# Designs tried in a protein design chat: VH-VL binders against q8wwc4. Part 9

Target 1, 195 residues: q8wwc4
Amino acid sequence: STEEKPQQHQKTKMIVLGFSNPINWVRTRIKAFLIWAYFDKEFSITEFSEGAKQAFAHVSKLLSQCKFDLLEELVAKEVLHALKEKVTSLPDNHKNALAANIDEIVFTSTGDISIYYDEKGRKFVNILMCFWYLTSANIPSETLRGASVFQVKLGNQNVETKQLLSASYEFQREFTQGVKPDWTIARIEHSKLLE

## First folded at step 13 (VH-VL)

Design t5
Fold by ESMFold2, look of step 14:
Structure t5 (fold): chain C 195 residues (1-195), chain A 118 residues (1-118), chain B 106 residues (1-106)
Amino acid sequence: as target 1 above (195 residues)
Amino acid sequence: QVQLVQSGAEVKKPGASVKVSCKASGYTFTSYYMHWVRQAPGQGLEWMGLINPSGGDTSYAQKFQGRVTMTRDTSTSTVYMELSSLRSEDTAVYYCARDYLEGWFDYWGQGTMVTVSS
Amino acid sequence: AIQLTQSPSSLSASVGDRVTITCRASQGISDFLAWYQQKPGKAPKLLIYDASSLESGVPSRFSGSGSGTDFTLTISSLQPEDFATYYCQQYDSYPTFGPGTKVDIK
């Protein structure tokens, strides 16, 4: 009856829509089909993914700059509250490593998609997006075992060392009729930088 | 083998309704979505909507919302599309088309010509 | 809505010719594109799905390529049964179709 964790569990969610018979497996492409078929025919997973990449670059930069007031419309309030203390406690080089320049996001993938109703019949979609990006921040390699180090050539034999980092942002939208079609970031993870 | 067999051609007056049938065979009827797509003479293809035959759930293109009704009969493996308040621009060949939850169509019915004449 | 255009709208070709048809989407649609062949008085027939995957039973002279906004259908050596109209269709959102490309005999 009471939530044990914010936004990660809802008592009455339904994972699969559009079926009355048993299903075998639900694939990411099938879930994207179900969103446009039943929730919003204009929904495009391709367009969403490009917008999510832009949002990641924007939000991650604001986080690195501790501009939390500018995040209040983009990030769920409870998530932002938890992030404020974690980010402000980071060393400056770790804060700088949070920021992802749009041009340095080298890989984007769609993770889990959750499609569900809550107890009030509200329609929700959660989409987890994973991003891999390069940073020039000076992070000791032994501190970030999951990170990779790349050398980037600038002109002839000028080599700049960059690290490859990853982040996961979970986007949530309510598709209930009459609700404004806005995405809110409901979870933020930056591997080894924000634990 | 998979077959989708549609009902015969119809001639209707403006303001009438038409109901086109599509009988499926050669596969598990309730495992695939059925879509309806129409084609005016000499024109391209236009998506009208879909039905999930297992539960009867439907979703309609906005252009047809309020005029189209899609139903199914699982005992005969048949899908129906009914279009009401017909007008001359509804003159077209109407196709049923099968889809496995991706939005592209691996099998099509032979088509049903609906002519709306004054 | 995702709009599709096709080029050319019509072409004339001879048996044995290589034929190339282009489809362009108004926005990125990844590889969510199918190609259909339609002969007069007949239903469309699926040739290619996911931009480049050949449907079972379709001759290998048909191929598809592209991703994002620009897609191509190629017939490597045109056969008499290939004279038809060809349509692209996207499914990144609700289905929309290109206007068609008519391949006619020279």
Scores: ipSAE 0.534, ipTM 0.829, lowest interface PAE 2.0, mean pLDDT 86
Fold by OpenDDE, look of step 14:
Structure t5 (fold): chain C 195 residues (1-195), chain A 118 residues (1-118), chain B 106 residues (1-106)
Amino acid sequence: as target 1 above (195 residues)
Amino acid sequence: QVQLVQSGAEVKKPGASVKVSCKASGYTFTSYYMHWVRQAPGQGLEWMGLINPSGGDTSYAQKFQGRVTMTRDTSTSTVYMELSSLRSEDTAVYYCARDYLEGWFDYWGQGTMVTVSS
Amino acid sequence: AIQLTQSPSSLSASVGDRVTITCRASQGISDFLAWYQQKPGKAPKLLIYDASSLESGVPSRFSGSGSGTDFTLTISSLQPEDFATYYCQQYDSYPTFGPGTKVDIK
């Protein structure tokens, strides 16, 4: 039994020069501070970001496979309904482009954090996460206007052409007393694929 | 110059309460969070809680919940920390520390020694 | 709670020596780490924030590095006034401190 040595996925450090608005960065840190201070002392924005990355990889894969039933516990019902319609109508190559493997995610950024109370006095935190990932899906260049095409050489393998795509997932958690502390995905956007 | 001046040393009996003050000067008092951190003799630092700039919101470490109360008086630029039901384990130097809005502390009070002894 | 450990717990060094102190977090904390110096009978003094940013007024011989779980405080050339206890502190979650590293004169 030849134990296939796990192929060390060389993490291509893509320096995505994301124009992180320094102001947004400071705001994000402040808001993260407020979350552990007043909502959940155990909250870690770093841990959250890592979890969000995993969630994105998982959810995006399920979306690409049109496995909507498996998303019912992860994605808000309203969002899932809309996605079902949009994703089902996509060409197969576009569906494939939705899927991101964890190793294909080259950059993750925390977007806006929102803390709000609804009319019923319920407390919510929304965190927008942005992901940049490489796809090998063959999408027409016309559809991906402005997307960067990268040639990625993985070890001794042939040069593969990959396109850089972006997706935004908004995570929501209710912090009202007595409510189960679960994060749900309240919004999903795939730039140039799901508008 | 930013200054945090704390009240003097206290000696208390078990079961009693202690209230430590921290008077701030040299900056806009209502713009910064204030934290309390204590240090038992020969031990490390332990975060107790924080109070927001307006004094309306507080966050306490779970260990001190129900026993600690932090208050703020804007008119005197003073923050207070009251710890009740004192135990021998509460013997420590208590520090007020100013927050630079991110959870680290740029200025500290000189500390207040609280001794709990029977 | 995020736990911090420091290594070594204590060290002896001479004036002019390069001193390195490490801090390790139980989980990833990005760059949400500060370093403090504390002398006996005194309050802690901020040295470094955001893992590598030097606080105003702190001598340039102090430097911080690291991200994620492993962090380092370096004193390039130890001065007589640097004999003290050093603490790391994370603020990715509610604040917790390392146990401290005592730097004594050899």
Scores: ipSAE 0.838, ipTM 0.931, lowest interface PAE 0.5, mean pLDDT 91

## First folded at step 17 (VH-VL)

Design e2
Fold by OpenDDE, fold request of step 21:
Structure e2 (fold): chain C 195 residues (1-195), chain A 118 residues (1-118), chain B 106 residues (1-106)
Amino acid sequence: as target 1 above (195 residues)
Amino acid sequence: QVQLVQSGAEVKKPGASVKVSCKASGYTFTSYYMHWVRQAPGQGLEWMGLINPSGGDTSNAEKFQGRVTMTRDTSTSTVYMELSSLRSEDTAVYYCARDYLEGYFDYWGQGTMVTVSS
Amino acid sequence: AIQLTQSPSSLSASVGDRVTITCRASRGISSFLAWYQQKPGKAPKLLIYDASSLESGVPSRFSGSGSGTDFTLTISSLQPEDFATYYCQQYDSYPTFGPGTKVDIK
């Protein structure tokens, strides 16, 4: 009985050196500080970012599959309505390109954090997250002006050509006392796919 | 040179209140947050809360909620921490610590020993 | 609350020794970690912030490394004045401290 040694799939970690604007980084840190200081002491920008990454992967897959009903609890109603129209009209290869695998998200960055009060005195926080992910969808190069094509070798497998795409998701949470601490997606942008 | 000078040692009875002061000098007082951290004898460090530069907003650890009051006087560059309903477990050295919106502490007061005994 | 643990709780070393102290967080905290030195009867002193940034005026023999959940403070060559207790502190959420590591003279 030849015990087939489980082929350890050597995950080639692509290190994307993103030039983060130092000013934006400082602003993000300050705002994160303010959130745990005055809104929720248990808030962690690190934990949030990880959760956001997972949410992005999940939501993007559902979008690619046009499973809009499953997104009703995760995405703002107005956003979902607009997306339904846009996504449904996309070619299949473009739909497929919306889906991000968690393991193929190569870079995550925090954009702007907004803290605001509405007219009723309710407290809100919006956090914009930017994701860079690889897709195997064959999208014409003309449509992806400026997108980088990468050759990815996963272990002993054949070299696959993947395209690097970006997406931006804005997460919103109400921090008013007594309100459920749920994050909702208030904005979705897929550059070059959803205009 | 940045200096944080705290008030002297206090001895209190259970149920009493204590107010510790922290006088700041050598920097722009109204630009920094001030935190309070305590340390029981032979024990580790415990965060109590913070006060913003203007003195208008505070954030306290849940453990001390309702018992701790932080204030600051811009005219004297002094921060105060008052702890009420003192218990024997409150026996500790209390520190003020400076923070510039980072969450870590670059300067500390010398500490104030508060002893709660019957 | 984010819990921090330190290892070892205490150690004995000689002058000139390389000393390594570890701090572990109960969850990922990116690089939001600071290290402090505390001598008996004195206030803590900041050594390292952002996991690896050396505070101004701190000797270069001190260094910090790590990210996520595992962090390390290293003293490359222990000096007589380095015998103290060392604490890690996270500030990804409200501040919490490790239990401390006492470095004694051998």
Scores: ipSAE 0.838, ipTM 0.929, lowest interface PAE 0.6, mean pLDDT 91
Fold by OpenDDE, look of step 20:
Order: structure tokens, then sequence, then C-alpha cells
Structure e2 (fold): chain C 195 residues (1-195), chain A 118 residues (1-118), chain B 106 residues (1-106)
């Protein structure tokens, strides 16, 4: 009876060397506290982060496909307009590199949280989320200065070379009474791709 | 040493109000949030709300919205919780609990028993 | 609201025993979980915060572990003073508590 040794799924510990500034982490935690305390008691930074990750995957795919009409309800109009111009002009390999699969997101980090009132007295919360994801898009290394190339072996499959990319999405929600409690994307940045 | 000392036991009739005090000492009073948590006899713990270090902002659980008022006196290092329109279900031990913007409570008052009976 | 459950609701143990208490959250709460000890007629006392960080002054026989939805409080060697009720509390959103686990002497 050959006891098939359980294949230790080598969890590729991607050491994301992203020096999260401990100070930023503390700030984020404090601001998250303030959000559920004074804005929405049901707010959870954990749940938000998960939702943001899903939103990122979905939005990034739509961007890569130039399906801008489908983003109108998700992304701020001004941002979408700018993105349409930038993304449309990208080479196909760069467009493909915009797309992040949920399973290829290796790291998610919460950036700055901002709470502010506008001149009209409207209350807003902005949360910057940073995503690190692997892409199989063949982008010349010269164009991706500083992108780490990883060899990913998934099970018994051949070693595939993937590049690690980063993106930052800023989510905004208005907490003014009477306003629909929806998160919208107020900023999209894909480092090295959408400069 | 950090100490939170609460006021004594109260007996109230239905419809009345109760005001519990929590006097803090041994730390910088204006640097910490104060929470109120209650515990009915033989039951678990229930969060009621919080007050910020300055006393200017409060956040209350929905269950107590409109009935609970939290105040803070920096001159005496005392936090107050007033619960109005008391019901028999409000019979509980009420605790003040300190928080440093973390959401958990490192120090607690000794508790104040509030009995609501006709 | 995030709901917390605890298992078991009560247990009997002897001095020197290893005691394990579980807390489960209705959804993922990362490591935003604290453990408290409460003795009869006394206020709760903080034992563990951030799921695994030991509060200052708490004996090393207490330890916390877990993340996401499943958390564990362990007492490596139960002492006479450890007979009490233990509560978990999440603070990923507004604070909620588990129902408690009573540890009685066998």
Amino acid sequence: as target 1 above (195 residues)
Amino acid sequence: QVQLVQSGAEVKKPGASVKVSCKASGYTFTSYYMHWVRQAPGQGLEWMGLINPSGGDTSNAEKFQGRVTMTRDTSTSTVYMELSSLRSEDTAVYYCARDYLEGYFDYWGQGTMVTVSS
Amino acid sequence: AIQLTQSPSSLSASVGDRVTITCRASRGISSFLAWYQQKPGKAPKLLIYDASSLESGVPSRFSGSGSGTDFTLTISSLQPEDFATYYCQQYDSYPTFGPGTKVDIK
C-alpha cells in the first residue's frame, strides 16, 4: 500500500518586500476604527478589503477589454474618461497586463484612508487599496523597470514565467444622509502600464 | 495604576432614567476612548456605545439610539452614561471600559448594577 | 452584526489540565479578536488582543491563536485562579462578544 504522501501544496510564500510603513498600518487601523464608530457601524475593513479585491479583479478585466461602458457605474466619470484615452492607446500586451485574476492577486494592502468634508458639507471616505498581481502578459522587461519576474510552478505544470505588477485603486463613498451608500472607484493607477 | 471607579448600584422604576459615572485615574484621561458595556444577570456582554477623548463625539449601538447619552468631564476625569426610558430588560451590570482606538478594552470599571423594577 | 460563537459553552477541568476554548466568527475578521476572563462579581479582564498578543501582566500559560473565522484560547496548565468565564470579542466592526465559556473545577 504505497501511502501517497499528501502533496504538500507548497504555498509559494511570495515575500512581498513591500515595506508597509508601520505608521501607515497604524493609521489605517485607527481610521478603520473611526469609520465603524462614526460613519457605519457595520463597516469592516476586512470585508471591505475582500470586496475591493473582487472589484479590482473585475474592473481591471473590463479595462483590459476596453469595456468602458460597463464601468460607468463603478468608476468616477472623470477617471473613466482619462482611462479610456490611455488604455485605448496601449499595445495589446499592455492591455492584457492590466487584467488581474482573483487567483493571481498575491498581495493586497490598505493604503491611506481619508475622511473629509467638501465645501457643501458632504462627508466622504476614501480608501486607497494596493494590489500586487501576477501577469502572464509578455511585457518587455525594459518597459517594466523594477518588475520582479517570478517563476511559478503550479502543481505538476511546467514552470511559467510571470511578472509581478502593482495597481492602486482608490475607493470612495459618500456618507451624507440620503445618498446611496455605494462605493465608487475614484482613482485607478497601474504602475508601469498607465503612466 | 490605571483605575476606573464607577458609581454605586441603582434601583429605578420603569420609565425613569439612570446616570452612571466612571471616574478614571492613573493615565492621561484625554487620550483614550471610553466605552460602555452592559451585562444582564447570567448573560453575556453587550456593547452600548463609546465616547471620544474630548467628549464631543459619541457612537451608540442602534439598540440604544435615542435612549443613551454619554458625556465626559475632563476636569474631573469622569465619564457619564445616562440611560432613559428604563425597562425591566435594562436590569444589568453596566461597565465602563477604556480603549486606545483599537476596539478592544484593556481596563474596566468594577461595574454598576442597575435594577429596574416596578 | 458579526456573530461570535464559543465552544464549549462550559467545561470541567482539573488543575494542571490543558484547556482549549474556541471562538468562531460569522465572517472573516482577520485578527481583530480579543479574549477576556471574567470571575463572578468582577469585571472582565483582558487576556489576549489581536488574536494572539498577550496582554501585559497576563501569565504565559495563556495563549491565543487563529485568524479569519476560527480562534482559540489555550491555557497550557490550568491554575486554581483560572476557573472563570472566558469571552471572545471582535472589533473588526462595532464590538460584539461571544456567549462565553465557563471553566469549572472538576
Scores: ipSAE 0.843, ipTM 0.931, lowest interface PAE 0.6, mean pLDDT 91
Fold by ESMFold2, look of step 20:
Formats: structure tokens, C-alpha cells, sequence
Structure e2 (fold): chain C 195 residues (1-195), chain A 118 residues (1-118), chain B 106 residues (1-106)
């Protein structure tokens, strides 16, 4: 059979995702080693990253649906309080753009890792995760200055317009002996939507 | 250039302790972590723990927690591993192995056979 | 713990043969995989780190590939000095080792 790739007379651009930083890569590997060596020998940055991707998809969907009651156990209270105001004030199309389907997350990277103790000697790890995802939400081009618009073939002969967005979620866990191993989200940023 | 030279073979009774040494040369001793890995006769390799020679802090595998003590002497560039309350199952070759904060081992000692017999 | 398996457990091969050994992790470990060669009565020797990076001084007939859960060590043209047992080791968390693959020269 023949396949058509119709165009809607719009330019398709490739977005360069991130700049490779050799010093950041070395620091990330060292920090991951230090976590398993000193805090939890079962810790795996690979396993964490996959779980964080799942959490991002889940939390971003709940945010888009304004289901803040379901977020109370996942997101730090101070962060959720600030997010409620910002998200509630968004137009519906911007709210829809917050949601990231797991299958449309095209790039995930590990950002900054912080390992520290508080005043009481409790052990903490914060891991910043950066996500790039496609959305079909109807966002005016003038709102997202410099944003790229993609045309994606879905099935035979269909073309769908998608935009590439990014978000950063910072995860925090207490590794103090005897504390349950729970990750909470301590910071949420959705570029162009929640700035 | 890099060498890790371990102490000689030991024969011990159950319930005793053994202390194995690993003398490093040919590199900056405090810049690399030292791990201990053992191999029972005819068996695979088993990680026991690590020491940071610069500060002397250690991390032990759960299986050996409470039985293994690792120390170092920076003046002689030597690490030590002491295993207490020996059992016949502790019969193995014990290796020291060097690591630069990654978790894999670029240089190994020649090994020290420890035999625990009744 | 991250468990590693190796296949085959042993093999016999002739000088000049291409030999492949596989290592499989119980979960994804990215490229945090090393390969070691151990001859009888000797300590292990590092061959490959980061799944595919050749350690300095190791002959170029050795190569590694893979990512995630499935990894291979390849000896492109087997030599008599390659008689040994080969171990994979992950370092995505605390170190664990594969059970080994014994290579005998015919």
C-alpha cells in the first residue's frame, strides 16, 4: 500500500534537547554512587528514574484535572498550596497542556542531586528530574514564543499537530534509619505554563 | 605501577577472627576507594564492603554487618579487613579491589586464602 | 538486589573462533556493567567498563555491547591465552556479580 504524509503548510522544526555537560554527568554518577554506598545499598538511579517518569505522568494528569485532594500525599504541602492558585487560574487549554501521557514523554534526564543533613541530623536526598513531552493541547503560538510545533502521523493518513513542552520535578526522600522510604515532590515547574 | 599486595594465607578455627591486609603502591592511596570481595572455592564473587581511605569511613554489605571491620593506615598505604565469629562457610579467597567512585574495580590484590576448619 | 545471570555456563572453542557470552540483569541497569577475566589461581582482571568501554591494555579482540538488561562480551578471534572464566558485574547499586562463564580451548 501507499502512504501519504500530508502537510498543513507549517514548518516542522527539530528541538535540540539539552546540552551535554560532562561535569554534570560525572557529578551525577558520583552522587548516585554515594547514595547507595552510604544511604541505601539497594538504591538504583536507573530504577529511580523510571519511577520518577511514572510519577510525573500521574501527577501532571492529576494537576490538569485539578484533583488536588489526590496530590496531598504526593506533593509537599507548601508546594501544593502555591500550585492550587496557579493551576486554577489557567485557561482550560493550558490546564490540558500540563498533562503528560507516559507514552508521549520523549526525553527524561537527571538534573541536580543534593545529598544533605538537616539541623536534627536527618539524611535527605533531593533529585531534580527534567521531562520533555508532546501535547496535543490547543495552545496559541503567540503564547509559547519560540515553541516548536510538530506534525505527528497517527495511524494511516492522519496528521496531528503537537507541541513539545518541558517540566522539572524535584523529588525528596529522607534516608534516616528507621524512616519509611517515601519520595515526595518538593518542587514543580512547567515551563511556559506555570512560570 | 599500581600494586595491591595482600597478606599471606590464614588457617583459623570456627569462632576466631582473621585480619587481612592490603598494601597499596603506585598511586595516591587516599584518592581511591578500596573494596573487599571474596570467592569461596569453586564459587562466584561476593562483595563485602568498602572503605574510603582518606577519612576511614566504611560501608558494609548487610550479610557481614556486625562481623566485618575495615580500617586503614595512611602512613603505610594499607587497608585491613577483619572478619570475626568465623564459620566454615567463610572459607574463601579474600580480595581487595580499587575503585574510583564508580563501583567497578580496575585493580585487584592477589588474594588471601582464609581456611576455617574444625 | 540486582541479580545477574550468564549464558552459557561453559563452552569449548577453537583458536580463531568468535565467542559470545551473555549477561542478563533482573532489572534495567543502564550501562553500569563491567566484565572481568579470571584465570585459575589468579585475581579477576577488568576487561570492559560502562558496558562497552575497553580497559587500557586489554586486546582489541575483546568488545562489549548492550544496555538495559541484556549485555554481551565478544572475543572476535579466540587465542590460547583467553582460557579463563568470565564474570559480569553491575554497579547500578551495590556490586553483584554474574555466576561466570568458563571458556575452555579445544
Amino acid sequence: as target 1 above (195 residues)
Amino acid sequence: QVQLVQSGAEVKKPGASVKVSCKASGYTFTSYYMHWVRQAPGQGLEWMGLINPSGGDTSNAEKFQGRVTMTRDTSTSTVYMELSSLRSEDTAVYYCARDYLEGYFDYWGQGTMVTVSS
Amino acid sequence: AIQLTQSPSSLSASVGDRVTITCRASRGISSFLAWYQQKPGKAPKLLIYDASSLESGVPSRFSGSGSGTDFTLTISSLQPEDFATYYCQQYDSYPTFGPGTKVDIK
Scores: ipSAE 0.560, ipTM 0.830, lowest interface PAE 2.1, mean pLDDT 86
Fold by ESMFold2, fold request of step 21:
Structure e2 (fold): chain C 195 residues (1-195), chain A 118 residues (1-118), chain B 106 residues (1-106)
Amino acid sequence: as target 1 above (195 residues)
Amino acid sequence: QVQLVQSGAEVKKPGASVKVSCKASGYTFTSYYMHWVRQAPGQGLEWMGLINPSGGDTSNAEKFQGRVTMTRDTSTSTVYMELSSLRSEDTAVYYCARDYLEGYFDYWGQGTMVTVSS
Amino acid sequence: AIQLTQSPSSLSASVGDRVTITCRASRGISSFLAWYQQKPGKAPKLLIYDASSLESGVPSRFSGSGSGTDFTLTISSLQPEDFATYYCQQYDSYPTFGPGTKVDIK
């Protein structure tokens, strides 16, 4: 499963840089190598992934609390504006399910990495991160396709029923010389809750 | 079989330049990145930079930016590393090392000793 | 920059001994770690890549383990030809090397 997901309808173009043969291989390891080799020697996919996990926990909590003012520096403006409308219209149980406690993020994976230039010659990297997390939120099972319910113990006295949910956050950074190194969330999807 | 053969030892004075060659054989030269790594006497290993022999694109370690130039000649399957404005702390063995877009090195040249002495 | 440390700096062991060398990264590097053997006057030789994968042609007495920040190289039965200095190297970002562990055979 090496299929690349098409960009959302807000991207102008994608430029594929050819460096060595075979350049038709697109793997996380190769793309991470290309980022540090040509964009930023200090770039580390491992460090990025750990930071992205922390950002997901923080941003998802703020979303669940409808604290959109605190998200203005973290999430792209047009994305945040659309999210505000979607999140505020959710039932409270769905809002609560958005929040991911960092200790309850069970699995993370790196999805597609895209390296491209926009029409002005600015250099961008987009990294899609997928997160799987546990929630105790009361979500009707019939509204969540593919959701799993299982019990987790807090010592021998507490039994807690939890559901497994997933989310995809796309992070974007401009690597153009002289631009402050900063990651912005360019897309947020919470499966079954927020598409 | 894969082999990387480097040019012979050099003795230089401070302020001079040195150019070390690395001739590749036994594989498709343009399919692998070539890196340069040096080792001062009694010291560990230090990465200097890389070249993609296909397009000639390079990326230099920050420490050597402005002093190191890497080139290649695809007709002879040879990579060159030139270090300018030499000083005594540049005394080291210089290695070329092969990499397939990973950042680790499966084959190394035999090394070229460069001595910078007054 | 990702800094690597190695422990011990040197050791002395007998033929047939089990030898363990440790490498520690200043931050998590997943499994992006390689091990090299270097004999005096020779180029480094790749032993292990991806923390635990044995390079082709390397004797099976060599093995690697670990992920994150802590990694080990193990020689299960030390041989006279294993006298060398061993280096770890990370490639999660631009390459950096550990300071080396010198193995002397009694």
Scores: ipSAE 0.604, ipTM 0.853, lowest interface PAE 1.8, mean pLDDT 85

